# Designs tried in a protein design chat: VHH binders against Putative lipid kinase MamU (mamU). Part 28

Target 1, 297 residues: Putative lipid kinase MamU (mamU), of Paramagnetospirillum magneticum (q2w8p4)
Amino acid sequence: MRIAAIINERAGTVACLSPPVVAARLSAIWTSLGHQAHVTLAEGKDMGRAIRKACRDPAVHAVIIGGGDGSLSRSLKHVVGSGKSLGVLPLGTMNYVARQFGVPFDLDRAAVALADAVPTPTDLGRVNDRFFLIRACLGAFPEFIRSRDEARRKGGSFLDGALAGLTGLARGHRLIEAELIGPDVQARIATSFFMVSNNMCRDSDPFQLERERMDGATLGVYIGQGAGPFSLMDLGLQVAMGRWASNEALIRGSLPWLEIRTRQRKPLVSIDGEVEKMEAPFRFDILPGVLPMLVPK
Key: E = the ipSAE of ESMFold2; O = the ipSAE of OpenDDE; V2 = 0.75 times the mean of E and O plus 0.25 times the DockQ between their complexes.

## First folded at step 18 (VHH; framework vhh_podentamig1)

Design d3 (from c6 with T28I; at its last fold request DockQ between E and O 0.71; V2 from the best seeds 0.71)
Fold by OpenDDE, fold request of step 19:
Parts: structure tokens; C-alpha cells; sequence
Structure d3 (fold): chain B 297 residues (1-297), chain A 122 residues (1-122)
């Protein structure tokens, strides 16, 4: 197959290695395995352009994104409907998508695995006009992420980021009054935590946000009840301890679509770990099998 | 199919306690508000208590005496009834919520069980 690989130059793993060296290595691996591969190093807006170009190239069969979940998520608008298969090199921090699909974290192994991967129809979540592979969140979590990332951008350590995130969460803690409209339910609630996931997360491993399947054609909806940051922390702790499904503070649902109406017009939303402002109402739906994802054998 | 099965009803003397249980199946339990209704002879069905997550509602007539709880692991709700009075005599129904507003305390339900009889008499 013809592979277009777009590698985020700012990805941590790439930074440790010379980006050109990484590119050459990837190219060599894929070529040796009988593929035609073009590797592009890019960052920021250039990455999007490169992805778009690749998706529009009729000769390209697969687009492989080297980066984190955010980079992958941002690629979706180009990949969906393009006819291209999407692969991921786990070069980010969390790499939820790579983990979900069993892509090795080792670069060489990942490259090899992707070369022999099978395009597999995968569901996508959508909020308004934005696709997501993992989850979208409202409430306290976006603030946490924003603050964390800000600290990291300023040269902070992982711990610094985490602390900044917590501080940000504490300072920016806001209860969101939301109206929920689903197929068979209408609800109103004040909460600090909304999560909508692409398919249901496994109960046994809520921390990793793994799914048993990515073709269930459903959204997971999770609402954390808590009047304050402490309640949220408690919920987080319970989740971390694997008490996800049985926790009374966690309202869980499985829906094909959901509309969330908030009082705030343009709250912060986290989409696959990236924070942005999005205008309410939030219309969530699931798109079954719309993404051919490269899944290692 | 949505199923709600009540249990725990019976005959009790005034001042005594009773716990009702409702086992639910056929839906994602935690997503829905659940509630207890009761219907006394010659009276209309009335909402006794409701619960969604940790949010609870109680009718004024039972406030301080009744406690609604849920166990998501067991897909069950419970109604602990303390200090029972003759006026609490009714057929008690478990119900699944259709519309629930935890801010205003408004709950509407669309599915009911068959009910369990509670009789409070000396």
C-alpha cells in the first residue's frame, strides 16, 4: 500500500530522536516491507495541511499520524469520508487510541505492526461538527487539562502540570446546569463532570478508558454528581480504584445521541484531550463504522 | 424489556419499619431516575420518593421517615420506611423515570412494577 505518514515534530518521542532520523527509519521499515511510504515531518498548522493533502491524494491508501491523541483527533475531519485508512504512531503521552487498537508503543514495532494492519471500520463520536475518537468532556475536566497544558508549555514537569491542573480545577470549579435530552430521557442536573465517550468504556479499566469494542454504535455518557471539587476528586478516586460502574455518584448511560443544553453559551470542552470553546447546545451522536482504522493483527 | 419487580411489602404495626426492594432489568439502571409510588384505597397514585444518582426527592408526607436508596451493582432501589402510620397503607410501585429535574425536584415516570402491598394496622 501507499502510506502517507505525517509525524508531529513536537511529539516527545520524536524530539528525543532526530526527527529526520525518525522519518528515515519509518520510511525504511515500510519500504522494506513492500510499501511505498512518504513521511512528512510537520507541526502545528502545517500538520493539518499535510494531512489534508494526503487525504486528497488518490494514490494514498493509508494515512498514518505520528503524534498524540489530539493530533489524531484533529486529523479526523480530513480522513473521514476520504476513503483513506487511518493509522496512529503512539508518540504522545497517553496514546489512548494506540492502546485501544493494540499498536505497540515502540516506534519500530509500531511501524511494522501498522504495515500489516487491517483497515477496520470504527465508530466515531461527534459533538456538533467535531469528531472524537475517545471522549468529549464538559465541566471541570477541560479546565484541568487547560491548566495542565499551560504549565507544560511553560516548561513545567509532568508533576508541575498535574499540580497546575488541580489548581486550575479548584479555581475554576463551576457547576454546570445542564438539560439532557436523549431518546427516552429528559433530565436536568447540576454537575461538574460530563463525559461522552465513543462507545462504552470498560468497567474493569476505567482509568485507561478502554473499550471492549469500537463498533457498538453507541455513546457512553457519564455524569459525575458532586457539589464541589472534593466530590469530584472522590469520584476520580473511586474510578481509579475500579469502582466505576457501581459508584452512585456516577450516572452512566448508553445512547445513540444526546443533546446537552447549558446555561453557559460557550463553555470549555475537552475533545480527545484537547481543550476548546464550543457553543452550546451540544449535540452528540455516534457514527457507526465511518472510520477505517488500521488495526494491527 | 423493561422489568420492575417489587418486594418487601407486608403487614406491620404502627411505628414499625419496613424495607421495600425493587429489582430492575432491561435497561442501563444508573442512567434513569427511579422512584416509588403508592396508591391507597380510594386515593390517587402519588409519588413517594425518587432518586437519580445521589439526588433524592421525598413527598412531604414521608419526609424524615422514608429513605430511598439505590444499588447500581444490583440494579435495585430500596425504600426504607420508618415510623410507619396507618395512612401509609397502600400498594407501593417501583417506577422508572422519564423526565427528572434534580434542580426543581420534578420527576415523571413511565414504567411501573406490579406493586407490593404495605398494610399498617394495629
Amino acid sequence: as target 1 above (297 residues)
Amino acid sequence: EVQLVESGGGLVQPGRSLTLSCAASGFIFSWYAMGWYRQAPGKQRELVAAIWGKSTYYADSVKGRFTISRDNAKNSIYLQMNSLRPEDTALYYCARGKTFDTISGSYEFDYWGQGTQVTVSS
Scores: ipSAE 0.756, ipTM 0.885, lowest interface PAE 0.7, mean pLDDT 90
Fold by ESMFold2, look of step 18:
Structure d3 (fold): chain B 297 residues (1-297), chain A 122 residues (1-122)
Amino acid sequence: as target 1 above (297 residues)
Amino acid sequence: EVQLVESGGGLVQPGRSLTLSCAASGFIFSWYAMGWYRQAPGKQRELVAAIWGKSTYYADSVKGRFTISRDNAKNSIYLQMNSLRPEDTALYYCARGKTFDTISGSYEFDYWGQGTQVTVSS
């Protein structure tokens, strides 16, 4: 097949191995397997431009994105509806998408696995005009990410960033008052935490955010039990006890759509790990089968 | 299929305690509000207590005496009824609802069990 691969040259694995070496190696592997491959190195806004260009190229069959989950997440709008298959290389830090689809973390094995994969219709989450493959969060999680990132920008270590994030979470007492509107809910509630995932999450390692399946045509909805700083500590305890996605740790639901109407107009939102302000209300939908993912056998 | 099965009713003397249980099945338990209704002879049904997550509601007539609790692992809710009075005599129903406001304490329910009788008399 004709592959356009766009590799984030700032991704840790790529920077460590030298970006031109990574590009050459990927090209060599795919060519040896009988594919026509073009590998582009990019960063920042150039990633989006390169991905859009590849998605609009009628000669391209598959677009393979190399980087972290955030690079992928921002590019989904270019892939959906393009007619191209999407593959992901696990070149970021957490690589939740690659983990979800069983893509090997070794560069060579990942390249081979994606080249031999067939397109598999995969669900996609949407909030307003933004797609997500993993999840979107309101409340405590976006505050953790922002505090962590601020500490890292000031020259802090990874551990300093994690500590700052936890400190921000513990100090932040941000009660979200919201109206929920869905096919089997009409409610007004208060909580410190919302998460809406692309399909239901498995009750596995709390850091992997693995979903039970990616073709269940449902959102997973998770709401913190209670409000205030003690509810956040209780959530942390439940996660430590291995109850993160279970019926006991969070209020959970499975819905094809949900609207969340917060009192604040532009609260902080985390979408696939990237934090931004987004205007309420938040209309969440599941888009069944719209993303042809290259899934290893 | 939604099923709500109450248990724990009975005859008790005034001032004593009783615990009602309701086992639920056929739905994702934690998502819904749950509650207890009661209906005494010649009276309209009244909402006694409701719970969603950790948020609770109690009717004024039972506040301080009754406690609703929820065990999501067992798909069950409970009503601990202390300091029972003759006016608490009623058929008690377990209920599930998807329309509610935990801030104002307003709950609407769409499924009910068959009920369990509580009789308080000497």
Scores: ipSAE 0.686, ipTM 0.875, lowest interface PAE 0.9, mean pLDDT 83
ESMFold2 (binder alone), look of step 18: mean pLDDT 81; pTM 0.811
OpenDDE, look of step 18: ipSAE 0.740; ipTM 0.878
ESMFold2, fold request of step 19: ipSAE 0.667, 0.597, 0.657; ipTM 0.863, 0.828, 0.862
ESMFold2 (binder alone), fold request of step 19: mean pLDDT 81, 81, 81; pTM 0.811, 0.813, 0.813
OpenDDE, fold request of step 19: ipSAE 0.749, 0.669; ipTM 0.880, 0.843

Design d4 (from c6 with T28M; at its last fold request DockQ between E and O 0.66; V2 from the best seeds 0.73)
Fold by OpenDDE, fold request of step 19:
Structure d4 (fold): chain B 297 residues (1-297), chain A 122 residues (1-122)
Amino acid sequence: as target 1 above (297 residues)
Amino acid sequence: EVQLVESGGGLVQPGRSLTLSCAASGFMFSWYAMGWYRQAPGKQRELVAAIWGKSTYYADSVKGRFTISRDNAKNSIYLQMNSLRPEDTALYYCARGKTFDTISGSYEFDYWGQGTQVTVSS
């Protein structure tokens, strides 16, 4: 097959390696396996352009994103509907998607695995006009992530980031008053944590996020309860421990669609780990099997 | 199909306690608010208690005496009734929520069970 690989030069793993070296290795591996591969190194806005170009090329069969979950998430708008299969090289920090689909974290092994991978129909979540492969969050979590990442970008340690996140959480609006509209349900609630996931989450190891399946044609909805600092701490701890299904502090739902109306016009939203401001209302739905993902055998 | 099955009703003396149970099936239990209604002879059905997640509501007539709880693992809700009074005599219904407002404490329900009879008499 013909592979177009777009590598994020700023991805964690790539930053530790020489980007040209990474590109050369990938090209060599895929060529040795009988594939035609074009590897592009890009960052920022250029990455999007490269992805778009690849998705529009009729000769390309697969688009492989080298980067983190964020890079992968941003590629979705180009890949969906293009007829191309999507692969991921886990070159980011958390690499939830790669883990979900069993892509090796070793670069060489990942490249080999992807070359022999099978396009597998995968569900996508959508919030308004934005696709997500993992989850979208409202409330305190986006603020935490924003503050954490800002500290890290400034050269802070992991601990610095965590502390910054906590401080950000303390300074931000912790509670969101939301009206929920779903199938046969209307609700009004004040919460510090609102998460909508692509399919249901299962209990996982600490700091992990795993879905039960990626073809269940449902959104997972998780609502935290409690307005106090202790409740928030408890919720944070349980979430960090990977207790998604067994956490009694979470209202858990499985819905094909959901509308969230907030008082705030443009709150912070975390989409697949990236924080942005998005205008309310938030309309969520699930798109069954719309993304052919390269899944290693 | 949504099913709600109540149990635990019976005849008790005033001042005694009773625990009602409701087993739910046919829907994702953890997502929905649940509640208890009661209907006394010749009276209208009234909401007794409601629960969504950890948020609870109680009618004034039962506040401090009744406790609603849920077990998502068992798809069940419970109504612990303490210090029972003759005026608590009614048919008690389990119900699934349709509209939940935890801020105002307003709940609307549908899909009632068949009910369980509670009689408080000397």
Scores: ipSAE 0.795, ipTM 0.901, lowest interface PAE 0.6, mean pLDDT 92
Fold by ESMFold2, fold request of step 19:
Order: C-alpha cells, then structure tokens, then sequence
Structure d4 (fold): chain B 297 residues (1-297), chain A 122 residues (1-122)
C-alpha cells in the first residue's frame, strides 16, 4: 500500500534513536515488505500540516503517525473523512492508543505489524469539534492524569500510577457545578471530576484507560464525588482491590451523547492527555465506525 | 426492562424501627437518582428521601429519623426508619429518576415499584 508516515522528531523514542535513523529504518522495513513509503519528520505545527497534506493526497492509502498520544489526538480532524487508514507507532512516553490496539512496542515489530494490518472501523469521541480516541476530562482530572503519568514515566506500576493520581487529586480537589443534559439525564450536580471515554472502560482496569471494545457506539461517562485525602485513599484502595465499580462515590453511565454545562465559561479540560482551556458548554457525542484503524492481526 | 422490588414493610409499634429495601435491575444503577415515596390513605404521594451518588434529600417530616442509603454492589437502596409514628403509616414506593437537581434538592422520578406497606399502630 502507499504509506505516508509522519514522525514527531521530538518524541522521546525518536529523539533517543536519532530522527533520521528512525526514518531510514521505517522506510527500509516497509520497502522490504513491498510497500511505497514516504516518511516525513516534523514537530509542532508542522505535524498537523504534514498529516493534513497526506490525508488530502489521493495517492496515499494509509497515514501512520509516530509520536505520543497528544500528537495523534490533535491530528484526528485531518484523518476523519479522508478515506485513509490510520496507523500509530508507539514512539511517545505512554502510548495509550497503540496499547489499546495491540501495536507492538518494538519499533521494527510495530512497523511490520502495521504494514500487515487490516483496516478496522473504530469509533471516535467528539467534544466541541475536537475528536478524541481515549477520553476527555474536566474538574480535578487533569491533576490526576499528570501525577499518574509522572509515576508511570519513572517506572511505576499501574497501581503506583493510580495512587499518585489520587494523591494529586487530593492536593488539588475542587468541586464543580454542572448541568447535564442527555437522553437519560437532565440534572444539576456538584462533582469532583467528569471523565467521558470513547466506549466503556474495562471493569477490571484500575485507571479506566483500556476499553472493552472500540465499536460499541457509546460514550462511557464517569463522575466522581470523592473529596479530601481520606476519601481519596479509600477510593484508591477500592480501585486496587478491583472494587471501583461498586464504589458509591463513582457514578457510571453509557450514553450516545451528553451535554455538560459548567458555571465556569472556559474551564481546563484534558483531551487524550493534553490539558487546555475550552469554552463551555461541552457537547459530547460518539461517531460510530468513522475511523479505519490499522489493527495488527 | 426496569424493575424495582420493595421489601421490608410490616406492622410495627410507634417508636420502633424498620428498614425498607429496594432491589433494582434493568439499568446502570449508579447513573440514576433513586428515592422513596409514600402514600398514606386518602393522601397524595409524597417524596420521602432521594439519593444520587453521595447527595441526599429528606422531606422535613422525616429528617433526623429516616436515612436513605445505596449499595451499588447489590443494586439496592435502603430506607432506615427510626422513631416511627402513626403518621408514617403508608404504602412506600421505590423510585428511579433521571431528572434532578442535587443542589436545590429537587427530584423527578420516571419508574416506580409496586410498594411495600408500613403500618405504625399500637
């Protein structure tokens, strides 16, 4: 197939191995497998430009993005509706998207696996014209994610990450008032955080990162009311023991759409791990099957 | 199919206690508000207590005497009724709702159980 690969030269793995070396290695692998490949090194805003150009090129069949989850998340708008298949290389720090789809962590094996992959229709989440593959969060959740991700970067386990994230929540806890509007809700509430995921998370996943499927045509909605350090420690213990689904402080829902209207006009949000300000209200919906992902066999 | 099954009603003397239970099925339990209504003979139904997550509401007539709780593992809510009075005599209904305001304490319900009778008399 005709592959356009766009590699974030600032991604940790790419920087460590030298960007030109990574590009040459990928090109060599795909050429040896009978594909036509064009590998572009980019960073910052040039990533989006290169991805958009590849998505608009009628000769291109697949776009492969090499970088962290944030680079991928910001580029989804160019891929949706382009007719191209999307592949991801795990060249960032946490690589949650690559992990969700079973892409090997080893660069060479990942390149081979993506070249042999079959396009698989995959759901996509959306909030206010911004797509997300994993989730969107508001409230105290950005602090949770930053603390967890730091612990994981330092070699911590999933449990270590969960405890670090919960500790971060305790330090920065803020209740938010929000109005919820959806097919099965019309409510005004006060919460610690919202998490809206692309499909429902696995019941056994203590960090709610893995989804049971990516074609269930539903949002997973998670709302937490934990407050203070003792309440957060209890929640963290229950998560570690696999009891988070029964926790009275955690509210779970499955909906095709949801509007969240916060009192703050432009609160901080986290979208696929990237923190930014976004103007309320937040309309979430699921777009079933719109993203043909290259999923290893 | 949404099902709400109440239990625990009965005849009790004034001043004693009783615990009502409601087992729920057919929906994602933690997502919804849950509550207890009661209807005394010749009167309209009255919201007694409601709960969403950790947020609770109580009618003034029962505040301090009744406690609502929920157990997400068992898909159940409970109403602990202490210091019962003859005026608490009623048919008690379990209810589920998707329209509510936990800040103002306003709840609307869309599904009801068949009820369990509580009779307080000497």
Amino acid sequence: as target 1 above (297 residues)
Amino acid sequence: EVQLVESGGGLVQPGRSLTLSCAASGFMFSWYAMGWYRQAPGKQRELVAAIWGKSTYYADSVKGRFTISRDNAKNSIYLQMNSLRPEDTALYYCARGKTFDTISGSYEFDYWGQGTQVTVSS
Scores: ipSAE 0.702, ipTM 0.884, lowest interface PAE 0.8, mean pLDDT 83
ESMFold2, look of step 18: ipSAE 0.655; ipTM 0.858
ESMFold2 (binder alone), look of step 18: mean pLDDT 81; pTM 0.809
OpenDDE, look of step 18: ipSAE 0.775; ipTM 0.891
ESMFold2, fold request of step 19: ipSAE 0.636, 0.699; ipTM 0.841, 0.877
ESMFold2 (binder alone), fold request of step 19: mean pLDDT 80, 81, 80; pTM 0.807, 0.807, 0.806
OpenDDE, fold request of step 19: ipSAE 0.790, 0.790; ipTM 0.903, 0.902

Design d5 (from c6 with S55V; at its last look DockQ between E and O 0.83; V2 from the best seeds 0.69)
Fold by ESMFold2, look of step 18:
Structure d5 (fold): chain B 297 residues (1-297), chain A 122 residues (1-122)
Amino acid sequence: as target 1 above (297 residues)
Amino acid sequence: EVQLVESGGGLVQPGRSLTLSCAASGFTFSWYAMGWYRQAPGKQRELVAAIWGKVTYYADSVKGRFTISRDNAKNSIYLQMNSLRPEDTALYYCARGKTFDTISGSYEFDYWGQGTQVTVSS
């Protein structure tokens, strides 16, 4: 098939290796398997431009993105409706999407697996006009992510990032007042965070954030109650121990749509790990089967 | 199918304690608010206590004497009733809340159990 691969040269794995070496290795693997491949190295806004160009190229069959979940998230708008299959190389830090679809973490094995992959219709989450493949979060989680990422950007270690994230969580310990509007429940509530996922998360391994399925045509909705960073850390520990489904401070549901109206007009949100401000209200829905993902056999 | 089954009612002397239980099934338990209503003979049904996650509500007539609790692992809620009085005599219903405001303590319920009788007399 004709592959356009766009590789974030700033991604952790790529930065540790020489970016041209990574590109050559990928090209060699796909060519040896009988595919036509064009590998582009990019960063920042150049990633989006390259992905958009590949999605508009009628000769391209598959677009493969190498980088973290944030690079993928920003590119979903170009892939949906393009007729292209989407593949993901696990070249970032957390690589939630690659883990969800079973893409090997070894670069060579990942390249081979994606070349032999079956295009599989996959659901896509939406909040307002923004797509998400994994999740969108409001409240304490965006603050944690922002503080962690700032520390990592300044050269901090993974542990330095985690500590900075916890410090940021301590500063943002306030509850969010919001109106919740859905098909079954309508409520005014106060909560520490909202997490809305593309399909329901499995109970058995919350750290991998694996979905039960990606074609269930449902949002997973998770609402955390707790004040201050110690209550949120206790909830996080319970989640890490596989006990989140029974925790009375964590409320969960499966819904086709949900509207959240926060009191704050433009709160901080996290969409597939990218933090930004977004204007309320937040209208969530699920788009069944709109994204053909390359899923390894 | 939504099912709410109350238990633990009975006859008790004034000043004693009693614990009511409600087992829930047929819905995602943690998503909804839950509550206890009571109805004495010849009176309107009144909300006694409600809970959503860890947020609780109590009617003024029972504050400090009754405690609602919730166990999501067992899909159950409980009402611990201490210092019972003859005016607590009523049929107690478990209920599921669909429209609610946890900030103001306003709850609207859409399903009720059959009830369990509590009688406080000498």
Scores: ipSAE 0.584, ipTM 0.822, lowest interface PAE 1.3, mean pLDDT 82
Fold by OpenDDE, look of step 18:
Structure d5 (fold): chain B 297 residues (1-297), chain A 122 residues (1-122)
Amino acid sequence: as target 1 above (297 residues)
Amino acid sequence: EVQLVESGGGLVQPGRSLTLSCAASGFTFSWYAMGWYRQAPGKQRELVAAIWGKVTYYADSVKGRFTISRDNAKNSIYLQMNSLRPEDTALYYCARGKTFDTISGSYEFDYWGQGTQVTVSS
């Protein structure tokens, strides 16, 4: 097959190995396996341009994104509907998508695995006009993610990141009053924690955000109840310890769609780990099987 | 199919305690608010208590005496009734929430159980 690989030059793993060396190695591996591969190094806006170009090329069969979850998330608007299969090289910090689909973290093994991967129809979540592959979050959690990732980027351990995130959460405590509208429920609640996931997350390892399946055609909806920073810290700790399923303060649902109306016009939202401001209301839905993902055998 | 099954009702003397249970099935239990209603003879059905997550609501007539709780692992809610009075005599119903405002304390319910009879008499 013909592969177009777009590699984020600023991705952590790439920066450590030298971008040109990474590109040459990937090209060599895929060529040796009988594929035609074009590797492009890009950053920022240039990455989006490169992805768009690849998705419009009729000769290209697969688009492989080298980077973190954010880079992958930003590629979805170009890949969805293009007819191209999407592959992920886990070159970021968390690499939730790569983990979900069983892509090795070693660069060479990942490249080999992707070359023999099978396009698999995968569900996508959507919030307003934005696709997400893993999750979208509202409330104080975007601050948690930002603080965590910042600590990790500075060379902190997983624990350092978690502690930084919790500290950030405590400092940025924002209670959101929201109206929830779903198929069978209308509710109003004040909370600092909303998470909407592409399919239901496993209860056993909430940190990994793994799913049993990515073709269940459902959204996972998670709402934390906490009246103050201590409650949020407790919830965060429970999540970190994998005890979130037993927490009575956590409301869980499986829904095909959900609308969230907030008092805030443009709150912070985390989409697949990338934090941005998005205008309310938030309309969530699931798109069954719309994304062909390259899944290693 | 949504099912709600109440249990724990009976005849008790004034001042005694009783615990009602409701077992739920056929839906994602943790997503919904749950509640207890009661209907006394010749009276309208009234909301006694409601719970969504850890947020609770109580009617003024039972506040301080009744406690609603939930166990998501067992898909069940409970109503601990202390210091029972003759005026607490009623058929008690378990219900699933349809519309609930935890800020204002307004709750609407659907899918009712068959009820369990509580009689408080000397």
Scores: ipSAE 0.709, ipTM 0.858, lowest interface PAE 0.7, mean pLDDT 89
ESMFold2 (binder alone), look of step 18: mean pLDDT 81; pTM 0.806

Design d6 (from d1 with S30T; at its last look DockQ between E and O 0.74; V2 from the best seeds 0.69)
Fold by ESMFold2, look of step 18:
Structure d6 (fold): chain B 297 residues (1-297), chain A 122 residues (1-122)
Amino acid sequence: as target 1 above (297 residues)
Amino acid sequence: EVQLVESGGGLVQPGRSLTLSCAASGFLFTWYAMGWYRQAPGKQRELVAAIWGKSTYYADSVKGRFTISRDNAKNSIYLQMNSLRPEDTALYYCARGKTFDTISGSYEFDYWGQGTQVTVSS
């Protein structure tokens, strides 16, 4: 098949291994397996342009994106509707998307696995005009998760991660007052935390954020219980102790869409591991089967 | 497929206590507001207590005497009824709702169980 691979040269793994070396290795592997591969190194806006060009090329069958979850997340808008299959190389820090689809973390093995993969229709989440493959979060939880994940990636203990997460929470706790509108809810609430996932999360491994399936045509919706600082601290401690899924800390829902209207005009949002400000209201949708993912056999 | 099954009703003397239970099935339990209604003969159904997450509501007639709680692991809610009075005599219904405002304490319900009878008599 004809592969267009776009590699974020600023991704940690790529920078560590040398971008030209990574590109040459990928090209050599795919060529040896009988594919025609073009590997492009890019960063920033050049990533988006390269991906869009590949998606518009009628000769290209598959687009493979190399980088962290944030690079992939921002690029989804170019792939959806293009007719191309999407592959993901785990070249970032946490690589939640690659983990979800079972892509090996060794570069050579990942390249081989993606070359042998068959396109599998996959659901996609959307919040306003931004796609997500894993989740979107509102409130203090995005900061906790980012801080904990960084500590764990650097080889810290579970306790080191928990302490880093609590430090992130301490920087700016604020309750979210919000209206919820959906097919099975019309409510006004206050909470410290919202998470909306692409399909429901597995309970057995809360920190890897794996989903039960990627074709269930549903959003997973998770809301922190309570409306005070003690509820936030309790949630943070339970997450730090790995008790998230087996505890009564979260309200859980399954819905095809949800609107969240916050009092804050532009609250902090985490989308697939990237933190940014985004204008309220937030319309979440599940988009069933719109993304043909290359899933290793 | 929504089912709400009440239990724990009975005959009790004034001033005593009683705990009602409601087992829920057929839906994601934590997502919905839950509550207790009661209906005495010849009277309208009255919302007694409601809960969503940690937010609770109580009717003035029972505030300080009744406590609603939920156990998400058992998909159940409870109503602890203390200092019972003859006017608490009613059929008590478990209820589920999707329309609510936890800030104002306003709750609307769309499913009810069959009820459990509480009779307070001297």
Scores: ipSAE 0.691, ipTM 0.875, lowest interface PAE 0.8, mean pLDDT 83
Fold by OpenDDE, look of step 18:
Structure d6 (fold): chain B 297 residues (1-297), chain A 122 residues (1-122)
Amino acid sequence: as target 1 above (297 residues)
Amino acid sequence: EVQLVESGGGLVQPGRSLTLSCAASGFLFTWYAMGWYRQAPGKQRELVAAIWGKSTYYADSVKGRFTISRDNAKNSIYLQMNSLRPEDTALYYCARGKTFDTISGSYEFDYWGQGTQVTVSS
């Protein structure tokens, strides 16, 4: 097959290596396995351009994104409906998508695994006009991520980022008052934590967002309960520990669609780990099997 | 199919305690608010208590005496009734929530169980 690989030059793993060396290595591996591969190094706006170009090329069969979950998430608008299969090289920090689909974290092994991978229909979540592969969040979590990432961009350590995130949470302790409209439920609630996931999350190891399946044609909806900083801390701890189904502090739902009406007009939203401001209301739905994802055998 | 099965009702003397149980099946229990209604002879059905996650509501007539709780692992809710009074005599129904406003404390329910009879008499 013909592979177009777009590698984020600023991805954590790539930054530790010479980007040209990484590109050459990937190309060599795929060529040796009988594939035609074109590897492009890009960052920022250039990455989007490269992905779009690859998705429009009739000769390309698969688009492989080298980067983190954010890079992969941003590629969805180009890949969905293009007829191309999507692969991921786990070159980011958390690499939730790669973990979910069993892509090795070693670069060489990942490249080999992707070359023999099978396009597998995968569900996508959608919030308004934005696709998400993992989750979209409202409330305290986007603020935490924003603060964390800001500290890291300034050269802070992992701990510095975490502390910055916590401080940000403390300063931005904003309860979101929201109206929820679903197929069988209408509710009004004040909470610091909304998460909508692509399919249901299971209890997993700490800092994991594992699903039993990615083709269940459902959204996972998680609403935090508790008033005050103590409750928020406890909720955060439980979530960090990977307790999704067993967490009594979370209201858990499985829905094909959900509308969230917030009091705030343009709150912070986290989409697959990337933070942005998005205008309310938020319309969530699931798109069954719309993404052919390269899944290693 | 949604099923709600009440248990624990009976005849008790005034001042005594009783615990009602409701076992739920056929839906994702953790997503829905649950509640207890009661209907006394010749009276309208009234909401006694409701629970959504950790948020609770109580009618004024039972505040301080009744406690609603839930066990997600057992898909069950409970109504602990203390200091029972003759006016608490009613058929008690378990119900699933339809609309919940945890800010105002307003709850609407559907899918009612068959009920369990509570009689408080000397």
Scores: ipSAE 0.665, ipTM 0.835, lowest interface PAE 0.7, mean pLDDT 90
ESMFold2 (binder alone), look of step 18: mean pLDDT 81; pTM 0.810

